# Ledger of designs, part 37: VH-VL binders against a2bn08

Target 1, 238 residues: a2bn08
Amino acid sequence: MAEARLQRLLRVYVLDTSALTDTRLRSLLGSGSLDEAVRRFAELIASVRIAYGVEVYMPPTVYEEARRFLLSNGVTVQSFEALAAWITIKPPTRHEIRIPASIVRDYVEEVRARLARGLRVAEEHVRRAFEAGGLYAAETASREARREKLGAIIRGLRERYREATRHGMLDSVEDLDAVLLALEVRGVLVSNDEGVRRFAEALGVISIDPPKFISVLQGLLRHSKTGGVAREEAHSTS
Below, E stands for the ipSAE of ESMFold2; O stands for the ipSAE of OpenDDE; V2 stands for 0.75 times the mean of E and O plus 0.25 times the DockQ between their complexes.

## First folded at step 10 (VH-VL; framework fv_emapalumab)

Design g13 (at its last look DockQ between E and O 0.73; V2 from the best seeds 0.00; counts 0 for: pae E 3.2 > 2)
Fold by OpenDDE, look of step 10:
Structure g13 (fold): chain C 238 residues (1-238), chain A 121 residues (1-121), chain B 111 residues (1-111)
Amino acid sequence: as target 1 above (238 residues)
Amino acid sequence: EVQLLESGGGLVQPGGSLRLSCAASGFTFSDYAMSWVRQAPGKGLEWVSAIKGSGGYKYYADSVKGRFTISRDNSKNTLYLQMNSLRAEDTAVYYCARHSEGVRDYYFDYWGQGTLVTVSS
Amino acid sequence: NFMLTQPHSVSESPGKTVTISCTRSSGDIADNYVQWYQQRPGSSPTTVIYEDNQRPSGVPDRFSGSIDSSSNSASLTISGLKTEDEADYYCQSYDWSDLVVFGGGTKLTVL
């Protein structure tokens, strides 16, 4: 049972959106276009499926997000479909999956902390805006200069607020679905998001980043070729 | 009264392993995040690792990632730090510290007395 | 990742006011709360300031914290300096991934 479980962990993977959108994948799968990278990825998944029975899953929500992203970034429908052909789309059974209350508590605490940090960022930018557009600024700067400065502050606020509230945190239902699916199928989650991976770990789900995933798959194929040659040589000497 | 007591420090060779413990008392242990902070002789404080109350969320400094593992047993009110592949630069007094919730965030409100780890050939 | 930079040492006479700075290398100093810890020789650190400017119970009002966004720094100010204030002081903050960062520490000598 333990050996069978171990074997399953090595054979079943669940992809979040980052598994397909990670910028490092392009270099790992080839120096070509994103479209070419996706095609190569499809071939890789196909090869390991055939050779080792590797199963790759994706929630429908992740699938749609990835599809939208890839197609909007120059990936052809044909390339995407080639990849999708080797991915099993499966929603997690959400109503049957249990999450420990202690994990939920920790998550709530994290959310609260992030909200507080967001508020701090907002307060700081309000202060900056006040200083930039206030009485002192009005006396020394042109209307245009003040407008430009305020615009910069607003842009900074948006960026920093997003970073404060989302960075390093499970912040999407798509990513949650990926974690839940991985839990359900007892698979390895593939993600480059540290917040997602932490949540996964808290639930006992093993996670790897996309580069590691590619490395593992490539490694599997290298070992299969060496094992086949050894078997052929053993048969020729008998 | 809140008490934190570190143990498990000692002399170890490079490449060796050591497990530190921090015994907590005087508060509901599972409600608080805990950290390990170390201080090399004559040097400053360096954060090492943190773990939330449930034990599910773990954080590591880059300097120890992949070598150290933080854990806790809430039934025993004990924090642990498993240190593997120890290096000379890991030589330090190791403190356990409690994260206390503020109005909007948390800080280290209680510190242990520390336990000395010496990595030397 | 960011660093917090402190002066290595500061000195002042009893009764005077001393300020220790803590400068953040990247991001805004106001992104996350800054804490200050006091460490006397041979002792564990103790909190003297949390959440930028709050004092724990038992810390005298001579200790105060402030944030200066223009210099991207936090400051610990100790007024009415006493001999017992001689210690190492560390600032501390967080990044967005809740990684803890300490400053290099400042040795305060009371002359």
Scores: ipSAE 0.452, ipTM 0.791, lowest interface PAE 1.3, mean pLDDT 90
Fold by ESMFold2, look of step 10:
Structure g13 (fold): chain C 238 residues (1-238), chain A 121 residues (1-121), chain B 111 residues (1-111)
Amino acid sequence: as target 1 above (238 residues)
Amino acid sequence: EVQLLESGGGLVQPGGSLRLSCAASGFTFSDYAMSWVRQAPGKGLEWVSAIKGSGGYKYYADSVKGRFTISRDNSKNTLYLQMNSLRAEDTAVYYCARHSEGVRDYYFDYWGQGTLVTVSS
Amino acid sequence: NFMLTQPHSVSESPGKTVTISCTRSSGDIADNYVQWYQQRPGSSPTTVIYEDNQRPSGVPDRFSGSIDSSSNSASLTISGLKTEDEADYYCQSYDWSDLVVFGGGTKLTVL
């Protein structure tokens, strides 16, 4: 059964949204547009499905997120549907999936660390605003100058707060569903998001990034062409 | 009463492998994140890797990603560092260090005595 | 990635005050806590300052830490300098991607 588990790891994949939206897809698939890259990706997935029975899964939540993103970025409905035809859309069975309590405890600690980082960012920007009030006092600065400075401080706060609280963190239900589905089907998770991959790996889910996924599939097709020709010749010789 | 004792250092050829251990006592080991920190001869401290209490969340410096694996066995109160594809640049004293309790930003409150790893042909 | 730069060495007479600087190359020094560690020859590091300016139990109040945003640096100040303070001192911080960085270290000599 160890060999059967290894064979499943080579043939079962779960995609998160980043697997379809990774900016490196166009160059890796030798295309000049995202629409062409999606069509070539569809052809790649179809080919390995046919040749090796490679199964590619996606939760409905990830499917809808990916669809919205791709259609908003110049991918035609026709190209997206061609890709989706080769992907199995399956929701994770959330009621039956078990997550060790110790992993949830570690995740809660990650969240609390991010909240504390966010508080420090907020405190710093309050200090900046107080100091700016002294430099941009009404006696020495126009209303426009004061408005611009306040706006800059607020934009800085928003940007730094997002970085402090969300970077490297699993923070969407769509990506959680991808991890849960990969756990359920014992498949390889395909994602470029470090936080998503870290959570998955903590649960024992193997993960790879989208460039590696493309490389693995392309490698399978090179062997399929050679092996298929050899097997057909051997069978056809009576 | 917190005690951290590293072991498993020694002389290894380039490209070889070595596993370091850190035996912990005097505290509830599974409640604490742990790190490995190294110091090359005559050089400063360099952070290597960290692991959260469950053993599932792991973090690595860029210089060791893909070559080193941090792990822990909470039933044995032991932290591990599996070092593969060793290079001369990995020659150092390796310390195990405990992260402070609670939500701390990489404050190492207790350190072991260190174990020497020498990578040379 | 970022670096923390410390002077290679500092020296001062017993009873005086010394300040060791730690300058951050990118990002704001105030965004991420700074720790300071003391290491005597042949010994493991021990913490003298955590969270910018807090002392662990058992560390003398002669040790203090501070942050200077104008120079993007942290400082360790040791007042009432004693010969037992002679050691290497390292600052340490991190970034939002959980990269942990130590300064290059400063050898403190008490003459």
Scores: ipSAE 0.425, ipTM 0.757, lowest interface PAE 3.2, mean pLDDT 87
ESMFold2 (binder alone), look of step 10: mean pLDDT 93; pTM 0.944

Design g14 (at its last look DockQ between E and O 0.66; V2 from the best seeds 0.00; counts 0 for: pae E 3.2 > 2)
Fold by ESMFold2, look of step 10:
Structure g14 (fold): chain C 238 residues (1-238), chain A 121 residues (1-121), chain B 111 residues (1-111)
Amino acid sequence: as target 1 above (238 residues)
Amino acid sequence: EVQLLESGGGLVQPGGSLRLSCAASGFTFSDYAMSWVRQAPGKGLEWVSAIKGSGGYKYYADSVKGRFTISRDNSKNTLYLQMNSLRAEDTAVYYCARHSEGIRDYYFDYWGQGTLVTVSS
Amino acid sequence: NFMLTQPHSVSESPGKTVTISCTRSSGDIADNYVQWYQQRPGSSPTTVIYEDNQRPSGVPDRFSGSIDSSSNSASLTISGLKTEDEADYYCQSYDYSDLVVFGGGTKLTVL
């Protein structure tokens, strides 16, 4: 069982949305446009699939999110479909997957901590609004000045609340689907999202970020073409 | 009475490895998140790593990410820190710290006595 | 991604009041709770203030904490200073990426 798991860890990957929307994708693949990067990504996945049987999965919800994002950002339908042809789209079998109760308990603690952080943000911004009201009382300040100050406080509240409650947390069912699929197929999760990766790793799912994933695939392709750096170097040097 | 006792410190060469332990007693260990905090000689406190009660959720400072691994064995009431690829700047007294109960983010209510790690040739 | 800056040292006479500042470099000090720890030479830290201004059981009421949003700082105030208060004091906070940061520490000398 250890041999089969190790083999799948080398050969089976599950992508979340961040693996396809990472802003470094263009640089990672040496491309001048995102469309070129997607085409090169497709070629890379196809090549390692053919040479080594590397399988790449994603849930349908991740597929749709990635499609919408890429097409909206200048990727042609043809380029995206070329990539998708080499990715297996599969929903996780959610009703059969089991999660240890202790991990769920830790997740609940994570949620409760973030709810408390959000409440503190709200309390601080109520305080700021009260203090600002004293400085911009209707009798001494223009309506425009008061509206601008209110707007700034509300925007600050929204931004800080989002940071306090959502950063570094698994907070969508779509991201959960990627983790569950990785668990089900015993694959490596590819994600740059800290919350997604932390939850996956708590369940024993190995995770790597997109730069590492690209590096692994490029390394495999290099070996399939050249037969190994050491042998090639020994032949070419005296 | 809550007690935390660190052990496993010592002298190690750069690039070496060391495993720290923290024996806990006087409370239900598995209910509490725990942290490692270090203090270089003559310097201030630096947070290193945290772990939630189950042992599944782990957090690391950037300075140690990828080199250190926090873990716990709830059956032995023991917290661990596996330190690999040690550097001179890792030289410090390492404290085991308990997080306060509830939703209080990173309030450390009990501390151990510390164990000295020296990374030197 | 942020730092907490404290003065390196503060001195004051017994019976007087001292205030130790803790300034946050980025993000709002008021949005994340601040703790204060006391560390005597050769000893482990102990908490004197948590959640900005709360005292743990056994900490005398001459220790108090406060937050100043205008200067983006927290303060620890010790009144009725005693020789036993001579120690290093650290402020501590966090951000929502679970980065935990201590201030550089302030050595309090009671002359």
Scores: ipSAE 0.453, ipTM 0.771, lowest interface PAE 3.2, mean pLDDT 87
Fold by OpenDDE, look of step 10:
Structure g14 (fold): chain C 238 residues (1-238), chain A 121 residues (1-121), chain B 111 residues (1-111)
Amino acid sequence: as target 1 above (238 residues)
Amino acid sequence: EVQLLESGGGLVQPGGSLRLSCAASGFTFSDYAMSWVRQAPGKGLEWVSAIKGSGGYKYYADSVKGRFTISRDNSKNTLYLQMNSLRAEDTAVYYCARHSEGIRDYYFDYWGQGTLVTVSS
Amino acid sequence: NFMLTQPHSVSESPGKTVTISCTRSSGDIADNYVQWYQQRPGSSPTTVIYEDNQRPSGVPDRFSGSIDSSSNSASLTISGLKTEDEADYYCQSYDYSDLVVFGGGTKLTVL
């Protein structure tokens, strides 16, 4: 049973959005274009599926997000469909999945902390705005200069607020679905988001980042005794 | 009264392993996040690792990531630090510290007395 | 990742006021709360300031904390300096990933 479980862990993967959108994947799979990278990724998944029975899953929410992103970034529909053909789209059974209350408590604490940080960021930018647009500043600066400064403060606020409230945290239902699906299918979660991975770990879900995932799949193919896949790589280097 | 007592320090060779323990008392242990902070001889404080009350969320400094593992047993009111692949630069007094709750942000409100780890050939 | 930079040492006479600075290398000093810890020789650290300017119970009002966004620094101020204040002082804060960062520490000598 333990050996069977171990084997399953090595064969079942769940992808979050970052598994397909990670910028490092292009260099790992081919640096020409994102479209080419996606095609190569499709081929890789196909190969390991055929050779080892590897299963790759994605929640519908993640699928839609990834689709939107990839197509908007120059990936052709054909390339995307080639990849999607090897990915099983499955929603997690949310109503049956249990999360320990202690984990929920820790998450609530994290949310509270993040909200507090967001508030601090907002307060600081209000102060800066006040100083920049205050009576003293109005006397010394042109209207245009003041507008520019205010614009900079608003942009800074948006960026810093986002970082304060979202960075390193499970912050989307798509990512939650990925974790829940991984838990349900007893698979390995593929994600580059540390917040997602921490949440996964708290639930006992194993996670790896996208580069590691690619490395694992490539490694599987290198050790495969079946002579067929080794022949195609030899011909492309000639 | 809140008490934190570290143990498990000692002399170890490079590449060796050591497990530290921190026994907590005087508070509901599971309600508080805990950290390990170390101090090399004659040097400053360096945060090593943290773990939330449930034990599910773990954080590591880059200097120890992949080598150290933080854990806790809430039934025993004990915090642990498993240290593997020890290096000379890991030589330090290791403190366990409690993260204060009930405020907007947490800080270290209680510290143990520390346990000395010496990594030397 | 960011660093917190402190002066290596400061010295002042009893009864005077001393200020220890803590400068953040990246990000805003106001992004996360800053804490200050006192460590006397041979002892464990103790909190003297938390959340930028709050004092724990038992810490005298001679200790105060402040934040200066213009210099991206926090400061610990000790007024009415006493011999017992001689110690190492460390500032501490967080990044957005909840990683803890300590300053390098400042040795305060009471002359």
Scores: ipSAE 0.456, ipTM 0.791, lowest interface PAE 1.3, mean pLDDT 90
ESMFold2 (binder alone), look of step 10: mean pLDDT 92; pTM 0.935

Design g15 (at its last look DockQ between E and O 0.75; V2 from the best seeds 0.00; counts 0 for: pae E 3.2 > 2)
Fold by ESMFold2, look of step 10:
Structure g15 (fold): chain C 238 residues (1-238), chain A 121 residues (1-121), chain B 111 residues (1-111)
Amino acid sequence: as target 1 above (238 residues)
Amino acid sequence: EVQLLESGGGLVQPGGSLRLSCAASGFTFSDYAMSWVRQAPGKGLEWVSAIKGSGGYKYYADSVKGRFTISRDNSKNTLYLQMNSLRAEDTAVYYCARHSEGYRDYYFDYWGQGTLVTVSS
Amino acid sequence: NFMLTQPHSVSESPGKTVTISCTRSSGDIADNYVQWYQQRPGSSPTTVIYEDNQRPSGVPDRFSGSIDSSSNSASLTISGLKTEDEADYYCQSYDYSDLVVFGGGTKLTVL
């Protein structure tokens, strides 16, 4: 059982949205456009499927996110569909998947910490607004100047609140679906999000980032070709 | 009554390995996140690594990422730090520290007495 | 990434008040709680202030902590200074990527 699981880990991968939207995709695949990169990604996945039986999965929620992003960034429908043809679109069986209670407890503590951080950000920005109101009133500032200052404070609050509450943790159902699917199919999760990867690793799911994923697949194809050449050379020396 | 006792320090050559242990008592160990914090001789404190109560969530300083592995055995009330590929700059007293309640960020309310790791040829 | 900068040393006479500063290089000091630790020679650190301005049980009320957003700094203030307060003091904070940082430490000498 251990040997079969190890071999499956070498051949089964699950992509989150970041694996298809990573800004390094073009350069990693030696492409001049994102559309060409997507086509080369499709070719890479097809090649490792044929050579090694490598399977690539994606939840439907991730599929829809990735589709919207790629099509709005110059990828043709034809190129995206060519990629998707080699990816198994499968929802995790959520109601049958079990997660250790201790992991859920730790996740709840993460959420509580992030809520407390968000409250601290909000309190700071209330203080800034109060101070700004005093300064602008004391200087007889115009209505336009007061409105612009308030708008800047609100935008700052929103930005810092998002950072305080979301950075470094799993915070979306799409990311959860990718982790759950990787757990279910006993595959390697491909993600560049530290929070998503940390949650996956806590559940015993191996994770790698998209550059490493591409490198591993390209290396498999190179070793397959090199292995054939090396075996032929060894054969001919006997 | 909270007690933390580090062990496993010693003299090691560069490139070598050590495993540190921290025996915990006086509290429900599995309810608390734990950290390792180190202090080079004559220098200040430096955070090294943290682990949540389940043992699944782990965090590392950049200076040790890929070389050190934090773990815990909740059945033995023991925290561990596996240190590989040791360098001279890893020479320090290593403290075991308990995090306060699980949603308070990085407040270390109890510290052990430390164990000395010396990395030299 | 960020740093916390403390003066290398401070000194003051018994009975007086001393303040140790802790300045954050990037990000807002008010975003993340600041802790203060005391370390006597040969001893482990102990907490004297947590969450900016809270004292653990057993810490005298002559220890206090504060935050100044305008200078992006935290301060530890010790009033009624006693010879037993002679120690190294470290501030500590973090960011939302779980980077935990200590200040360089301040040696307090009681004259």
Scores: ipSAE 0.438, ipTM 0.766, lowest interface PAE 3.2, mean pLDDT 87
Fold by OpenDDE, look of step 10:
Structure g15 (fold): chain C 238 residues (1-238), chain A 121 residues (1-121), chain B 111 residues (1-111)
Amino acid sequence: as target 1 above (238 residues)
Amino acid sequence: EVQLLESGGGLVQPGGSLRLSCAASGFTFSDYAMSWVRQAPGKGLEWVSAIKGSGGYKYYADSVKGRFTISRDNSKNTLYLQMNSLRAEDTAVYYCARHSEGYRDYYFDYWGQGTLVTVSS
Amino acid sequence: NFMLTQPHSVSESPGKTVTISCTRSSGDIADNYVQWYQQRPGSSPTTVIYEDNQRPSGVPDRFSGSIDSSSNSASLTISGLKTEDEADYYCQSYDYSDLVVFGGGTKLTVL
C-alpha cells in the first residue's frame, strides 16, 4: 500500500496557472518563443503519459486563466489545444473536501496581517501625497511637477499595496482549486507561488515548482530509454 | 509564567544531524507561532525558522532551507528543529522564541535561554 | 530580501540620551513593524520596543521607538541613560513573505 501510494504520487500532478506561465519554462524547454515552449511542453506531457501513465490535472478555473494568459501572450490556439489535449480538466469536489479548522485559523490570521500591512502602505502614501501637495511644495513646484509626483505616488501605492497584501499568500480561488484538487486526487501540486505551496503543505499536499516538474518528467523519459536498451540486449543473448 | 527551555544542543561533525527541542509552559502553546533564532559566537541574531500554531505553516531562512525542518507537537507543548547536513557556519546558540500577536503584527515576546550547537571536525 | 543596517557601536555617559538607527536597504521602513531587542552580556534577548513605538510591560519609558520614512530608518532612543542599559540592541522587521530580518546589532557602552 505504501509503495503503491508512492508510485501514485509520482504519477499524478495538478497544475496551477504558474505551472504554465512560469518564465523559466521557455529556457528549460529550449524554446525561442512561448508558443514553442507550450508545444514542447505538450509533447513532454504526452510522452510521459504514454510511457509511464502520468496523469496531469487542472481545475477549470485554472484552465481558463491559463488559456487567457497564454493566448494573450502569443500562444496559438493550436499550440494551446495540443497541450490541453493531455491535461484532464477536473473541478475539485469542494463540498466534500474538509479543511482543518486550525488551518483556517492560521489563514485568517495571515489575511488579517496582510490587511494591516496594506493599510500601513496606504497611510504612508497619503502622507507622501500630503507632503508633495503641501503648501511648501506648491510654492516651489509647477503644477505639472506636482501632478507627476502625485502620479508616481499613486503608482507606488498600487504596487506596494499589492505586494504587501498578496505576495506569498494564497490569494486566488484558482490557486485554491488547484490545491483542493491535488488533495482530492492525491497528486503533486505544481506551483511557483510560495503562498500556495505553503497552504498546500499545511494540508499535507506535496508541491514542486515548475522547473522541478519539468526535470522530473524529463528524467522519467531518460530512464525509460536506458531500460529499453537493457531489455533488448537481454533478448539478443538468449 | 511563560517558560521556554531549549535542549538537544551539542558537538557534531560537519555533515551530521542534530535535533533541538523547546519545551514550552505557562501558555496555550497551540495558539502561538514559534521561531528559532540563532546567534553565532560573537555575532548578531539570525532568524532560522518559524512555524504557526497549527504546525502547518512553516517558514525558513534561505541559509537553512532544505537542510532544517521545523515542527511542533502541540500535545507535548514542544517545538523541534531537525538539523541535517550541518555546516561549520551553523555553529551558534539556538533560541526558541514565541511570537506574540500584537494589534496588527507579531513580535518575539519570550525567549528561551538557548542551547549551544557546535559543528566542528 | 532586504537588510537592516545598524551602527556597530555607540557610547554615551550616564544621564544622556542615545539614539540607535536601523536603516532598511530596500522597500519602505513603514511597510512592516519594527521591533527592538536588548541583549545583555550572557543573557537572552528581551523586547524593549514592538510595533515601531510600543513598550512592553516593564520596559521603562526612557525607551522609545520611531520611524523616519525620509531616511528609511527606524530609531531606538534611550533617554536618561543608565549603566544597566549597556547591552547589544537589535532591530527586527519582516519582509513581504513574513520572513524575519534582524539588524546587525549595536553595542551600547555606557561610559
Scores: ipSAE 0.521, ipTM 0.826, lowest interface PAE 1.3, mean pLDDT 90
ESMFold2 (binder alone), look of step 10: mean pLDDT 91; pTM 0.937

